VH-VL binders against o66814. Designs and how they scored, part 40

Target 1, 203 residues: o66814
Amino acid sequence: SDYLLRAESLFSQLKDANAKEETPYLYGKVKGYYEAIKLYAVEYKEDRIKTLFTLMSKNTKKAVRGAYTEREPLTELITFEPRVYFEEYCDGIMDECFYEKHYEKEKFIELVDYFSLKRRVEFLRNHEGKYCAPFDFGMAEALFNAVSLELMQEKPDEKVLIALREKLEPILVMAEEKLRYAMKKELPCYRNRLSEHIGYWKP
Short names: E, the ipSAE of ESMFold2; O, the ipSAE of ESMFold2 at other seeds; V2, 0.75 times the mean of E and O plus 0.25 times the DockQ between their complexes.

## First folded at step 19 (VH-VL; framework fv_patecibart)

Design J5 (at its last look DockQ between E and O 0.88; V2 from the best seeds 0.82)
Fold by ESMFold2, look of step 19:
Structure J5 (fold): chain C 203 residues (1-203), chain A 123 residues (1-123), chain B 107 residues (1-107)
Amino acid sequence: as target 1 above (203 residues)
Amino acid sequence: QVTLKESGPTLVKPTQTLTLTCTFSGFSLSTFGVGVAWIRQPPGKALEWLADIYWDDDEDYYPALKNRLTITKDTSKNQVVLTMTNMDPVDTATYYCARIEAYWDSQGPFDYWGQGTLVTVSS
Amino acid sequence: EIVLTQSPDFQSVTPKEKVTITCRASQRIGNYIHWYQQKPDQYPKLLIKYASESTSGVPSRFSGSGSGTDFTLTINSLEAEDAATYYCQQSYYLPWTFGQGTKVEIK
C-alpha cells in the first residue's frame, strides 16, 4: 500500500509533463515497471518492489526531463548472463571425451524461454521499436528487465516468472506487429530513421 | 562510515577553469540507487544545486550553467569531478559534494555532505 | 523552475518554545520536499525527508508536515544547539531548488 501512494505521485509528475504524448517510450517503461511491481506485491516481496520502484522513479524523472528537452534516449536494458558450465562425459571403453554445455539456472531459463525473449527485445531496441511502437516497446522492455532481475536471484520464484512472462508476451507481440507494419508500409517512424543509418563506410 | 571530501584550488582568477574533486568512502557509485551532487553556497547566501551524476551514468545540470559545467566520475577511485569554466567573482562560494539517496525513490535527498571547500574568484 | 519561499526569513526565539518554519512551493510537488539544518560555519545536515520522514540521529523535537504546496518544519522545544539556518529543498522537477533559508536564533 505504501508503493501505491508513491506510484500516484510519479503518475502525477508524468501527467503534469504530458509524458504520455511527449515521451511515450519512457512512459511505457514506467507503466511496465508498475505492472511488474503489482505482480510482486501479491507475493509481498518488499525488496524486489523497492528495486523495481527505483527503476520506475528514475524513468519517470527521465521522461519528465525528456518532455521539456524534447529528447527521449533509450534507458536501461537488464540482461541475465548465466554462467556456463561444462560437464565432461568420457567413454572409458573407447577412451573418448565429450563436453556437455550447461547453464546456471537452466530450469528457470527454459521456463520463460529467456533467450528468445532477449533476442526479441534486442531486435526491437536495435530496429526502431522506440519510434514505431514506443509505448508497447517501453513496457515490454521494463517487464523483460523484471524477468532478468528475477533470474539473477539466488532462488528465482517460478510463480512470479510465469506471471511476468504471461504479462510480457502480448505486449511484446503488439510491439513486434507495429514494427513489422511500419517496415512493410515504410512509415515515417521507420523510413526517416532508415536514411539516418545509411552512410559512409567507416574504419 | 560514509564520508565525502572536496579538494581543489581555493583561489582562482577570473576566466580560469575550476576543477574540484569529490573523494568519498563508505559507498560506491557502482551501487544501485546512489548518486553524487555538487551544491554551492555563496558567502551569506542560500544553497544552489549545480550538477549530479548517478550509478547509471545519468547526469543533470543546472540549466543556466550547463554550458560551463561538466561532471564526471571514476568509480574505481571513488571520485566525482566537477569542472566549471570561465570563473567570475560572482562564483565565489563554498562548494560541497553530497551523496544522493536514490534507492526506493530515485528523486531522494542529499543525505551525506562533505565539509565544503571555499573557492574565491579574484584578480 | 520551482521556487520555494520560506517564512519567516529570521526568527529569534526563547529557549524551550516552539519554532515553526514554512516553505511554500510555486507549484504542486507532492511530498518531494526535504529539510536541512546548517549550523554556523558548518555543512548542511539532512533533518526530514519526503515532507515528514525522520532521519536517524535527528532529535524527536524535529518534525515535518504538509503536502502539495505548503510545508512546515516544527521544532517543539527549542534547544540552544538548534540555532541554525534551515533550508527546504524540492526534488519533484529539475532543476532541484532550495528555499532562501530561515535563520533561527536563541533570544
Scores: ipSAE 0.800, ipTM 0.900, lowest interface PAE 1.0, mean pLDDT 91
Fold by ESMFold2 at other seeds, look of step 19:
Structure J5 (fold): chain C 203 residues (1-203), chain A 123 residues (1-123), chain B 107 residues (1-107)
Amino acid sequence: as target 1 above (203 residues)
Amino acid sequence: QVTLKESGPTLVKPTQTLTLTCTFSGFSLSTFGVGVAWIRQPPGKALEWLADIYWDDDEDYYPALKNRLTITKDTSKNQVVLTMTNMDPVDTATYYCARIEAYWDSQGPFDYWGQGTLVTVSS
Amino acid sequence: EIVLTQSPDFQSVTPKEKVTITCRASQRIGNYIHWYQQKPDQYPKLLIKYASESTSGVPSRFSGSGSGTDFTLTINSLEAEDAATYYCQQSYYLPWTFGQGTKVEIK
């Protein structure tokens, strides 16, 4: 539980800077990394906890800096890019060959529906998710990054992937619903795309 | 063995631009959880942090000097470069580069330092 | 900007005696304080990180304590090679700042 004391220090920094209100996207991202860390802590995977905590702490620094400078940029998106190969098989009776597309780690990609998650997160990222659903989008992005990082492992852990996916889905849905509502109602967060003002975070 | 070394001119005239290069070995800025900072120390005075740059391209600058400073990295050469414009005699100092321990907690200390290079700003 | 104030500015201390250096922050900074030793004409070296964590190659006579706003570096039994200027540095909020330094000399 060493990470609990370390996380308390980071949350104190966020509270002192009023980051939940000033930098809600980065605040959400910090929270998302913390949720991922808690899932890994159940299995006592210290090295993976440290990696995610590094990202958590870096986004904390950026949130605090952003609160004081009134600037909140997008931060890291980590994507797993599986290698693709084609399996050729031939019908010995007809002497006809066919090609079938395969991905490395197909089992794990299918387990979390990774390509769907990637498209959904990228959609939010490219279509004002930071402005219309900052907290939920930030949290979803961090959890998605944790999924990507797990898929990059030599042997991904199925139970961790399932847990991450189950945590991510409702948050991603909420962000998507907020964005769709903002688009439908033409809320300032969406309509004022060229605005230099960050006051339009609520749908 | 982690080492850092500062290089650049030791004498600069007022208004000129200073360019300092930090060349390091034993680590890479492509490595997750590392950074490099520039810190200066005027003769007989305290240490002053100037700027830093991290593995994730994040950059920070001392606010009062932000418009005079630029920090860049070349990961393939294991180099970090600091540029400081409009030098003045008050900028005379020993300039250090240092590694930031940013793994686990990214707001970490300066754990390895270069030997420093004295830069004198005089006519 | 967080100001770190060290005390005393200067100490002249009999060998083998205990040295205590304090660092006070202008606001709470948790344990985000680090201590450096700078011997005459040398570059700084990290001694203590995060208020109390030892670093590799640092003699056990050096220790740190404190949290919040008040921090202490202790040298339990001063040796001749410990004559140096000591700095505290915070990494809680940007800009990162150093204390003004405490110079320790051997009597």
Scores: ipSAE 0.797, ipTM 0.898, lowest interface PAE 1.0, mean pLDDT 91
ESMFold2 (binder alone), look of step 19: mean pLDDT 93; pTM 0.953

Design J6 (at its last look DockQ between E and O 0.65; V2 from the best seeds 0.00; counts 0 for: pae O 8.7 > 2)
Fold by ESMFold2 at other seeds, look of step 19:
Structure J6 (fold): chain C 203 residues (1-203), chain A 123 residues (1-123), chain B 107 residues (1-107)
Amino acid sequence: as target 1 above (203 residues)
Amino acid sequence: QVTLKESGPTLVKPTQTLTLTCTFSGFSLSTSGVGVAWIRQPPGKALEWLADIYWDDDEDYYPALKNRLTITKDTSKNQVVLTMTNMDPVDTATYYCARIEAYSDSQGPFDYWGQGTLVTVSS
Amino acid sequence: EIVLTQSPDFQSVTPKEKVTITCRASQRIGNYIHWYQQKPDQYPKLLIKYASESTSGVPSRFSGSGSGTDFTLTINSLEAEDAATYYCQQSYSLPWTFGQGTKVEIK
């Protein structure tokens, strides 16, 4: 059995339910997980692919059900919380002590600019990104989750992290631009979030 | 080893509310992707899915029966409860609980079943 | 709602002969079809998942095939213990639905 073939069956369900139009946030999230799975398929890390497919499948079920029930929930946000430690160095000549702050997996955190990505995704999530840029926000959130999951690995793969970051950045920028435009113009998606069936932001 | 067992009344009068409990072991609803479903089978007839509930509190109901069904869970006691209101003689059936397959996807098959309990609706 | 129509409703088969049971969906459902065996006075048992994937403990004489709308369960050499009713079930779209069943008896 091949996870990519199984993923195509999930997209068939999404198409039959018109999920792209009815549940665009969840549709985007499913698409983002699919893109992450394709990146891992080149390297074939079965454990990672299986984890991402489980997330993809659950979000597909919620999207299809959402199209049926007029419900589109926010789903998982996965964040990597690195351990912080301090190294103390004392100058024997001056009898002074200095502190250096270090993070677990600091090289990999810096490689993808993780804390910046985290703040940007959280901003979208907390400021109506689901309604003002549903597809782009959903896709960005899934790719961000894939970055977090890779950083949680015992030894993160630098090539995969770079590839995920490169895929994520343009999508995240688009979501941010749509949201900022909606906020500035006070579009209904931002101002009038009274029901999940209210129209999504469109130019 | 995975087991499920249905319990509750075997005789119910028309218009009464049926409450059935599924008690299971060998798995937990705290496991991602896992769900429990209720399926019934009228005597001599086909299987009919009624409702399910998942580890993340997601619930699904058969649309024609949605206003009569409530599914709940108690993860700490490994129990799932089905409540069905306004019972009618046509609801006479064997009621099963079943696990929805773990580690596949949300649309998995029913991989383990309880023995079933016959519920008769008669005045 | 997706309707699953099984054929035949009933089949009496000589031991060691091949049994075929078909399941037709009212719309395309990919490979989200599963097959169950229910012996008299017993609960159903999962045989085949996702159209063709065997489950543990199921004899190799059971196989599944098909995609889209037409699916088949095959018992290559019928044994006495295989006398049962067989159901297909789709998990493509809510509500989850079963076929009407196919009863298989030994002739």
Scores: ipSAE 0.007, ipTM 0.515, lowest interface PAE 8.7, mean pLDDT 86
Fold by ESMFold2, look of step 19:
Structure J6 (fold): chain C 203 residues (1-203), chain A 123 residues (1-123), chain B 107 residues (1-107)
Amino acid sequence: as target 1 above (203 residues)
Amino acid sequence: QVTLKESGPTLVKPTQTLTLTCTFSGFSLSTSGVGVAWIRQPPGKALEWLADIYWDDDEDYYPALKNRLTITKDTSKNQVVLTMTNMDPVDTATYYCARIEAYSDSQGPFDYWGQGTLVTVSS
Amino acid sequence: EIVLTQSPDFQSVTPKEKVTITCRASQRIGNYIHWYQQKPDQYPKLLIKYASESTSGVPSRFSGSGSGTDFTLTINSLEAEDAATYYCQQSYSLPWTFGQGTKVEIK
């Protein structure tokens, strides 16, 4: 499969539309999916690559359209909702049973600190991250979606989860710091929005 | 096996609104990355894309016709509906619905087509 | 809007001979070009996707090539059942557009 070559064609469309400047959130999201695809290509996971490329392509279309129409919507957030179950353990000597609460995929959830990632991405999404740190937030959101999609697999790949987490963390931190700065300084991106002249946060 | 079928009126009068239904089987719009498009072909002329809609409710329209077109879906019934207002004799064409190939690219080809339905706009 | 110009508009070809149809895009479109066959009074059928990828059930005599702006559909050794109109279609940028078509007849 040459999904990486196809991905380069998508970036050509983004460049033609000036999407990096006009729709930086969606541009960042496309870039985030591309980075995830590259990680999966190293691990030879073609099925994951197909899924991520579909999302990348869809967000590219929205970025190009948004650049022309001066509109940039929030797009998909994919969350893994683990099942809760109770593990029964019975001591045969006394015929006593004990119950422990567990989550589906608990080992993998802990490996990437999933609930913390989810909370941090949702915070950015709900508090003007799109306007104050559009590129970093978009990229973090896509990488988070890749983590969620991997956790949804019957047998998540630990190496991929670690690689995704390592890529995601610095980007997420950057988005959070930009938002924190905008909130502290009361920048227009946080305090005052006009749909046609939105101020994007800068360091 | 993927199949699509168009249904609706075959004769409409100028200024009337056309409503066409695409009923499909062998796939669902609840599947990530899947879409359905409407394409028309005037008699003896080339194919013309009109609109599409995806599993995530994203929709696109041919710009010159955007104000006349509405595309909607009912995922539970495996149906996609096209509405086209203010019909004119120049809109006489065979109307097709088609699946957009999902798992290789959301901007991919139309890989399965319905048989088409001829709509004639005449007094 | 991306214009696709096919050439020729029409060709009449002796059976078993090679058919070449070209499609030229008004700008670079990578490999986001697809080819369809439409026999008289039938719906179009996808032949080739992404410039050169065959689809299931399509005879091996059909092949596609090209990148950027210039694309070709080739029918190696034309059969009687290949008499049809052929369309190229781009999925690089909205609006999605088709070429004007190339009609192929048996001589």
Scores: ipSAE 0.013, ipTM 0.589, lowest interface PAE 7.9, mean pLDDT 86
ESMFold2 (binder alone), look of step 19: mean pLDDT 93; pTM 0.950

## First folded at step 20 (VH-VL; framework fv_patecibart)

Design K1 (at its last look DockQ between E and O 0.84; V2 from the best seeds 0.78)
Fold by ESMFold2 at other seeds, look of step 20:
Structure K1 (fold): chain C 203 residues (1-203), chain A 123 residues (1-123), chain B 107 residues (1-107)
Amino acid sequence: as target 1 above (203 residues)
Amino acid sequence: QVTLKESGPTLVKPTQTLTLTCTFSGFSLSTFGVGVAWIRQPPGKALEWLADIYWDDDEDYYPALKNRLTITKDTSKNQVVLTMTNMDPVDTATYYCARMEAYYDSQGPFDYWGQGTLVTVSS
Amino acid sequence: EIVLTQSPDFQSVTPKEKVTITCRASQSIGNYIHWYQQKPDQYPKLLIKYASESTSGVPSRFSGSGSGTDFTLTINSLEAEDAATYYCQQSYYLPWTFGQGTKVEIK
């Protein structure tokens, strides 16, 4: 209940600055963090709500400042880097040893298909997603950051991870479809960036 | 037991550059949701925010003074440094550093202040 | 830039009486107002955050109220130690700004 009043204040700041039009990527990112916060509120996880709200409020300040200064840089991408370890299995009869690669929190990584999510978000981030699908990309990036932060917990919550994944997937698909359409139709968001650099790339 | 303390020269001449150091304890600027700000107060006048810097390296400046101000941090030493160029007698003030409460809502108040240091700008 | 105008600039109040200080913002700022007390020759001390939230170690006689553009700091029973200058400060939009101050003295 307290977070609702605080969020109302942040959205008032964004509205007063016309951030939806001036900084749509950061506006989408604020909205994405708010969607994650609402999922955590259902689970009554106050400390996790406050962590995500910190990010939401910081991106609000950056969106408002960006609307004033006409600058909208990419902001945080939070990635979970699981520890890797190898398990040795030896066949005493054949005198042969094998190593199996394992990840920290492997079942949670697989539950949300984390490495696929990471690759898809990074693709949008590196290929004009901010310009061709700013709102959806911003929102997807914030929800992905929430997934990463949950995986970083000592004991990730499976119910929260599933809920975050279910919220994230359709938004991520929409951003990807908008980018593919922009590429196919050579829309200004993509074409202007591509045409500025054609013919000059050499290894 | 959060404390902050300002240090640096107390007398500068017009056109000189002022460098002030805020040394703090009881918290770290590497901690999520923390910031440090500089605020000044001319004798007998109101408080004036100058600049701030946060755990995520974000920094803000009072727009009219942006060309004269630089804020930096050294998290390993628990220090924040303010540099202000081209000092003028109008800049005579007590300079404070303060912690910003930026957890939960990153636009929070100045919850702990240093004692302040009076900087006089005169010939 | 958001201008905060306090009133009155000065008041002399008998002990145990109620003190009311107002802060008016040049635009709506939600509840992004904070109040500070500065006693003579001392650094400022945070009293009230987000219009009405008390802080640790602040006596219960201090309270804040208001929203939007009009905010009030109230001292419900003035003590001798409350003689100070009081400032409001907004954190809605950069640059962060302070009111001009209200000096409260014991009569």
Scores: ipSAE 0.747, ipTM 0.876, lowest interface PAE 1.1, mean pLDDT 90
Fold by ESMFold2, look of step 20:
Structure K1 (fold): chain C 203 residues (1-203), chain A 123 residues (1-123), chain B 107 residues (1-107)
Amino acid sequence: as target 1 above (203 residues)
Amino acid sequence: QVTLKESGPTLVKPTQTLTLTCTFSGFSLSTFGVGVAWIRQPPGKALEWLADIYWDDDEDYYPALKNRLTITKDTSKNQVVLTMTNMDPVDTATYYCARMEAYYDSQGPFDYWGQGTLVTVSS
Amino acid sequence: EIVLTQSPDFQSVTPKEKVTITCRASQSIGNYIHWYQQKPDQYPKLLIKYASESTSGVPSRFSGSGSGTDFTLTINSLEAEDAATYYCQQSYYLPWTFGQGTKVEIK
């Protein structure tokens, strides 16, 4: 298929730049997008493949550039912001009305435990996950972005969401374990970056 | 229906700063998978890419000129601005802005170009 | 930096004959090569993208081929309006670079 040939070209670029070693967060993110694309390819969803491939190819360019310039910034985090609505019901005995909070696409949000995934990814992002667990964090972030993008679809695909969640969970756990260990032991990846968040080094 | 047009001064003195504006229509830089680039061509010579900027705010610069170049965008005005400091007679060229096709493969070609503007750097 | 070397620099060709322009990259670039036509005093026009993909509005006599390091632009039957300078351009690695150009004239 067309995306396989294009992906081979992107991985060749990454290999030639030694991106796995030089920009491991972005390398992981490229890999994560590719895993998501492969899940969509089972269902032959070309438009969704092209959207994810755009992100994959852009992160490839950033990884290659980052390897040359020795800079590896965080890249996109895509979050689904569901609309909230309230379901009203009234107690005829008490003449009192009650409201029950609901989310759009609640079934799909619950299927993947979306709010939990969002908090876990944001925790890694806010606490030096890029430095302490770069590859796993990058992969997890890309797979989470794919979940968000699927939830944004008019009709989310349950099979794809389940497959994405199953791929994402073990990777997210690995990243979290590495980061928590680094925080507990104050490893250089975490401790050496802490001053940048406290506001030291002001002009 | 995609059009781009360069505007700015056509004569600049050495050491001055050049500011060029690309105004475009028929597309938006907020659209997923789109970029705009600046390319120059010295008289009678080959094309040279200078800088680009994308829908996701990513920016790239030609390395040897990076310290002299700034590219910015104003998505609401459909404009991209190039600033080039410390101009020298060697920088005399026609300056083009061009759209980059970055959907599906974000390292795509320059698919639409402006007419170009000749900038002469002389005392 | 990836250097693109075109051959020939200049070509004078009898109408209706085949024109072949080559572009050689200093390293493998897959199919990340694009071809442009620039007529005198005009801006460049994209002809072929990704080595061999035609663009809308480009006559079928223009075609591209190659992969890796060696690429070719072919004009199967030269027309008078095809007199122009042709450039190859790579988008594999930054900085994006162009070949030095090939000028094609009618003999």
Scores: ipSAE 0.770, ipTM 0.888, lowest interface PAE 1.1, mean pLDDT 90
ESMFold2 (binder alone), look of step 20: mean pLDDT 92; pTM 0.948

Design K2 (at its last look DockQ between E and O 0.87; V2 from the best seeds 0.80)
Fold by ESMFold2 at other seeds, look of step 20:
Structure K2 (fold): chain C 203 residues (1-203), chain A 123 residues (1-123), chain B 107 residues (1-107)
Amino acid sequence: as target 1 above (203 residues)
Amino acid sequence: QVTLKESGPTLVKPTQTLTLTCTFSGFSLSTFGVGVAWIRQPPGKALEWLADIYWDDDKDYYPALKNRLTITKDTSKNQVVLTMTNMDPVDTATYYCARIEAYYDSQGPFDYWGQGTLVTVSS
Amino acid sequence: EIVLTQSPDFQSVTPKEKVTITCRASQSIGNYIHWYQQKPDQYPKLLIKYASESTSGVPSRFSGSGSGTDFTLTINSLEAEDAATYYCQQSYYLPWTFGQGTKVEIK
C-alpha cells in the first residue's frame, strides 16, 4: 500500500528526532491521524486518506522541528460548524405557528455526540492538556479533527463515524483523567502553567 | 497554467531592508497542500533556501538568517512577500520564489519556479 | 544541517553517452531527495522527485535512484540541450539544503 510506505518514512523522521519524548503532543497527533487513516483504508477512500496524510506529514515536520528547537505549539483544531435552520410550521386548525431549531446533518451530529466531543477537546486544549496529557490529547485532537472532516462531507459515512468515535472515546477519557489527576494533585504540568491562564477551571 | 514572478528593487544599499514580492497565478495559497518558498543563488554559486510559507500559515526560516527574514502572504492578491533586513554585499544574488508541492506529503519539492530577480547590494 | 555532496563537480561528455551524477547525504534521508536542472541563465526546473519519481514533461532519458545516503541522477543518452548544472535537494529535515551542483557540458 502506498500510504503505508509513506508513513514508514514519517515514523523514521520522528524516531530520528526522538519526537516521542521531545514533542509528545505532536507525536500523539501524528499517531492519531495514522489511526484515522487506517480506518479509512478499510473503506478504500483514497481522497480522505490523502487529506489526512497531508495533516499527518505536516504535523510530523512540526514535531521534528519542535524537537530540535525545544518548542511545541498547539497545531490545527478542525471544527465542523453546522448551519442552523429554523423550521416553521403552523397548526391549520388553531392558526398557530411555531419555530423548531434544526442543524444540518443532525443525525450524524447525534450519532457521535459531536457537540460534547467538541467541548471536551476544547477543554483539554484550553486547560493544560498539552502539558498534562500530551500524547493522549494529541491523539484525541487528531481523531476529533477526522470526525469534523467526515461531518463536513456532503454524505458522511456512518460506519466511519462510529469507528472514529469508538477509537476516540477511550483516548479522550484517558487524557481527561490525567488532567483531572494533575489538577487534584497540583502537578508541575498544571501548577507551573496556571499563571498563563485566566482562571478557567479553578474549582 | 502555474506561474510565479518576483518583483522588487534590483539595487539595494548596504544596511537597507529588501522587500520582494512573489505574485503567482494558476494556484492559491488557500488551497490545501500548497506552499511558496524563497530561494536565492549568488552569481555562479549554489542554490540556498531562505524561507517558506504554507496554506496553513506555517512558516520556516533558514536558521542563520532567521533574525533578518520575514515571510508573509496575502491570499486575496496571490502574493507572498519576503523582507530581509540589514542587506550586505554578500547577499547579492538572484532571488527566486517557487511553489511547494505539499499535498499528500507536505515535505515535497519545489515544482514551479519564478524567473528570478537579481538583487545587487553595492558596498 | 544535512550536507549534500555532489560528484563530480564538472563533467564534459560526448553526445549520446551516459551521464551519472551522485549526491551523498551526511545522514540517512530516506527518499526525500529531489533533482533540478538549471540551464545557463535560467531558473531551475524539477526533474525527479522523491529519489526516483519522474515529473511530467521530463524526457525518459532522465532517471533517479538511491535511498538512504547515496543517490544517483542518470541521463541515459546525453542530448545537446541537457548541458546544464544539476542540483540535488533534500526535504527530510529543516533547513532544506541543496548540493553544490554538477555542471554537465557537451564535449
Scores: ipSAE 0.793, ipTM 0.895, lowest interface PAE 0.8, mean pLDDT 91
Fold by ESMFold2, look of step 20:
Structure K2 (fold): chain C 203 residues (1-203), chain A 123 residues (1-123), chain B 107 residues (1-107)
Amino acid sequence: as target 1 above (203 residues)
Amino acid sequence: QVTLKESGPTLVKPTQTLTLTCTFSGFSLSTFGVGVAWIRQPPGKALEWLADIYWDDDKDYYPALKNRLTITKDTSKNQVVLTMTNMDPVDTATYYCARIEAYYDSQGPFDYWGQGTLVTVSS
Amino acid sequence: EIVLTQSPDFQSVTPKEKVTITCRASQSIGNYIHWYQQKPDQYPKLLIKYASESTSGVPSRFSGSGSGTDFTLTINSLEAEDAATYYCQQSYYLPWTFGQGTKVEIK
């Protein structure tokens, strides 16, 4: 409930600045961090809540500032880069050695299909997702950042990872569908030379 | 122990550029949720925020002064530098640097201050 | 730009009495108000953050209250060392702004 009061204050700032309309990517990112925080609140992980809230509040300030300055930059993308190991097995009969590739935290990476998520978020980020699906892309990016941050923890929480993935997937799909539609219809948001002058127009 | 200290010239001629350095210890600007701000106080008057810079290199400027201000950081030296162009006698003030508490809520207070440095602009 | 108006500008108070300083914002700012103490020829020190949250090393006689547009700093029993100018500051919207200050003296 402390985070609820603080979040209400942040959303009041966004409302007063008309950020939903003026900076929809950053608004979506704030919403995405808030959704992640609510998932962590089920487990009462204070430090993780505060870390995500720092990002939420920082993106709120950037959204409000962006609404007044008519400027909306891309903000943080947080990626987990797992260490790679090789497990050696030697066949004494054949006198041969065999290596099997493993990732740090492999179980958790597989649980959320992390490399697929990373590829999909990076695609949106690199191909006008901010302009063609700003709200959904912003939300997806924040939830993806929360997944990355959880995977970076010494002992990732499986319940949180599953919940984050379940929230993230439909939002990613919506952003991808909006971008695909914009590409097929050649909407102004997809034409990079025009997208910043037209604002965050949806397909 | 957190400390901040301002350094730079104390006397500046009109139209010159002021460069102030904040050197701090007991914290790093690479730390998540930390920032440094510059605030000034004309003699006998209220405090006036000028600019800030955060751990993620995000920067803010007082809008009326934005064209005159540049804030930068050097994390390895624990320094933040403020440059203010076209100085005028009305800019005579004590200039402070201060740490921003930006963890949990990034719009936090100035929790530690330097002692300040008086900068006088000749009339 | 959010304007913070403090009241009174000046207070002369006998020791051990209660001091009340108000800060009024030109728009609602939630609880994004912070209070600073500045003694003569010294740098400001943070007293209260987010309207009512205490900070480390600040005597318990200092407290803050309020929300929205009206905020109060209270010194429950004034001590000699509390003679200073007090500032409120908002961090709701850029630019961050300070009140004009309230000077408190010992009578």
Scores: ipSAE 0.746, ipTM 0.875, lowest interface PAE 1.2, mean pLDDT 90
ESMFold2 (binder alone), look of step 20: mean pLDDT 93; pTM 0.952

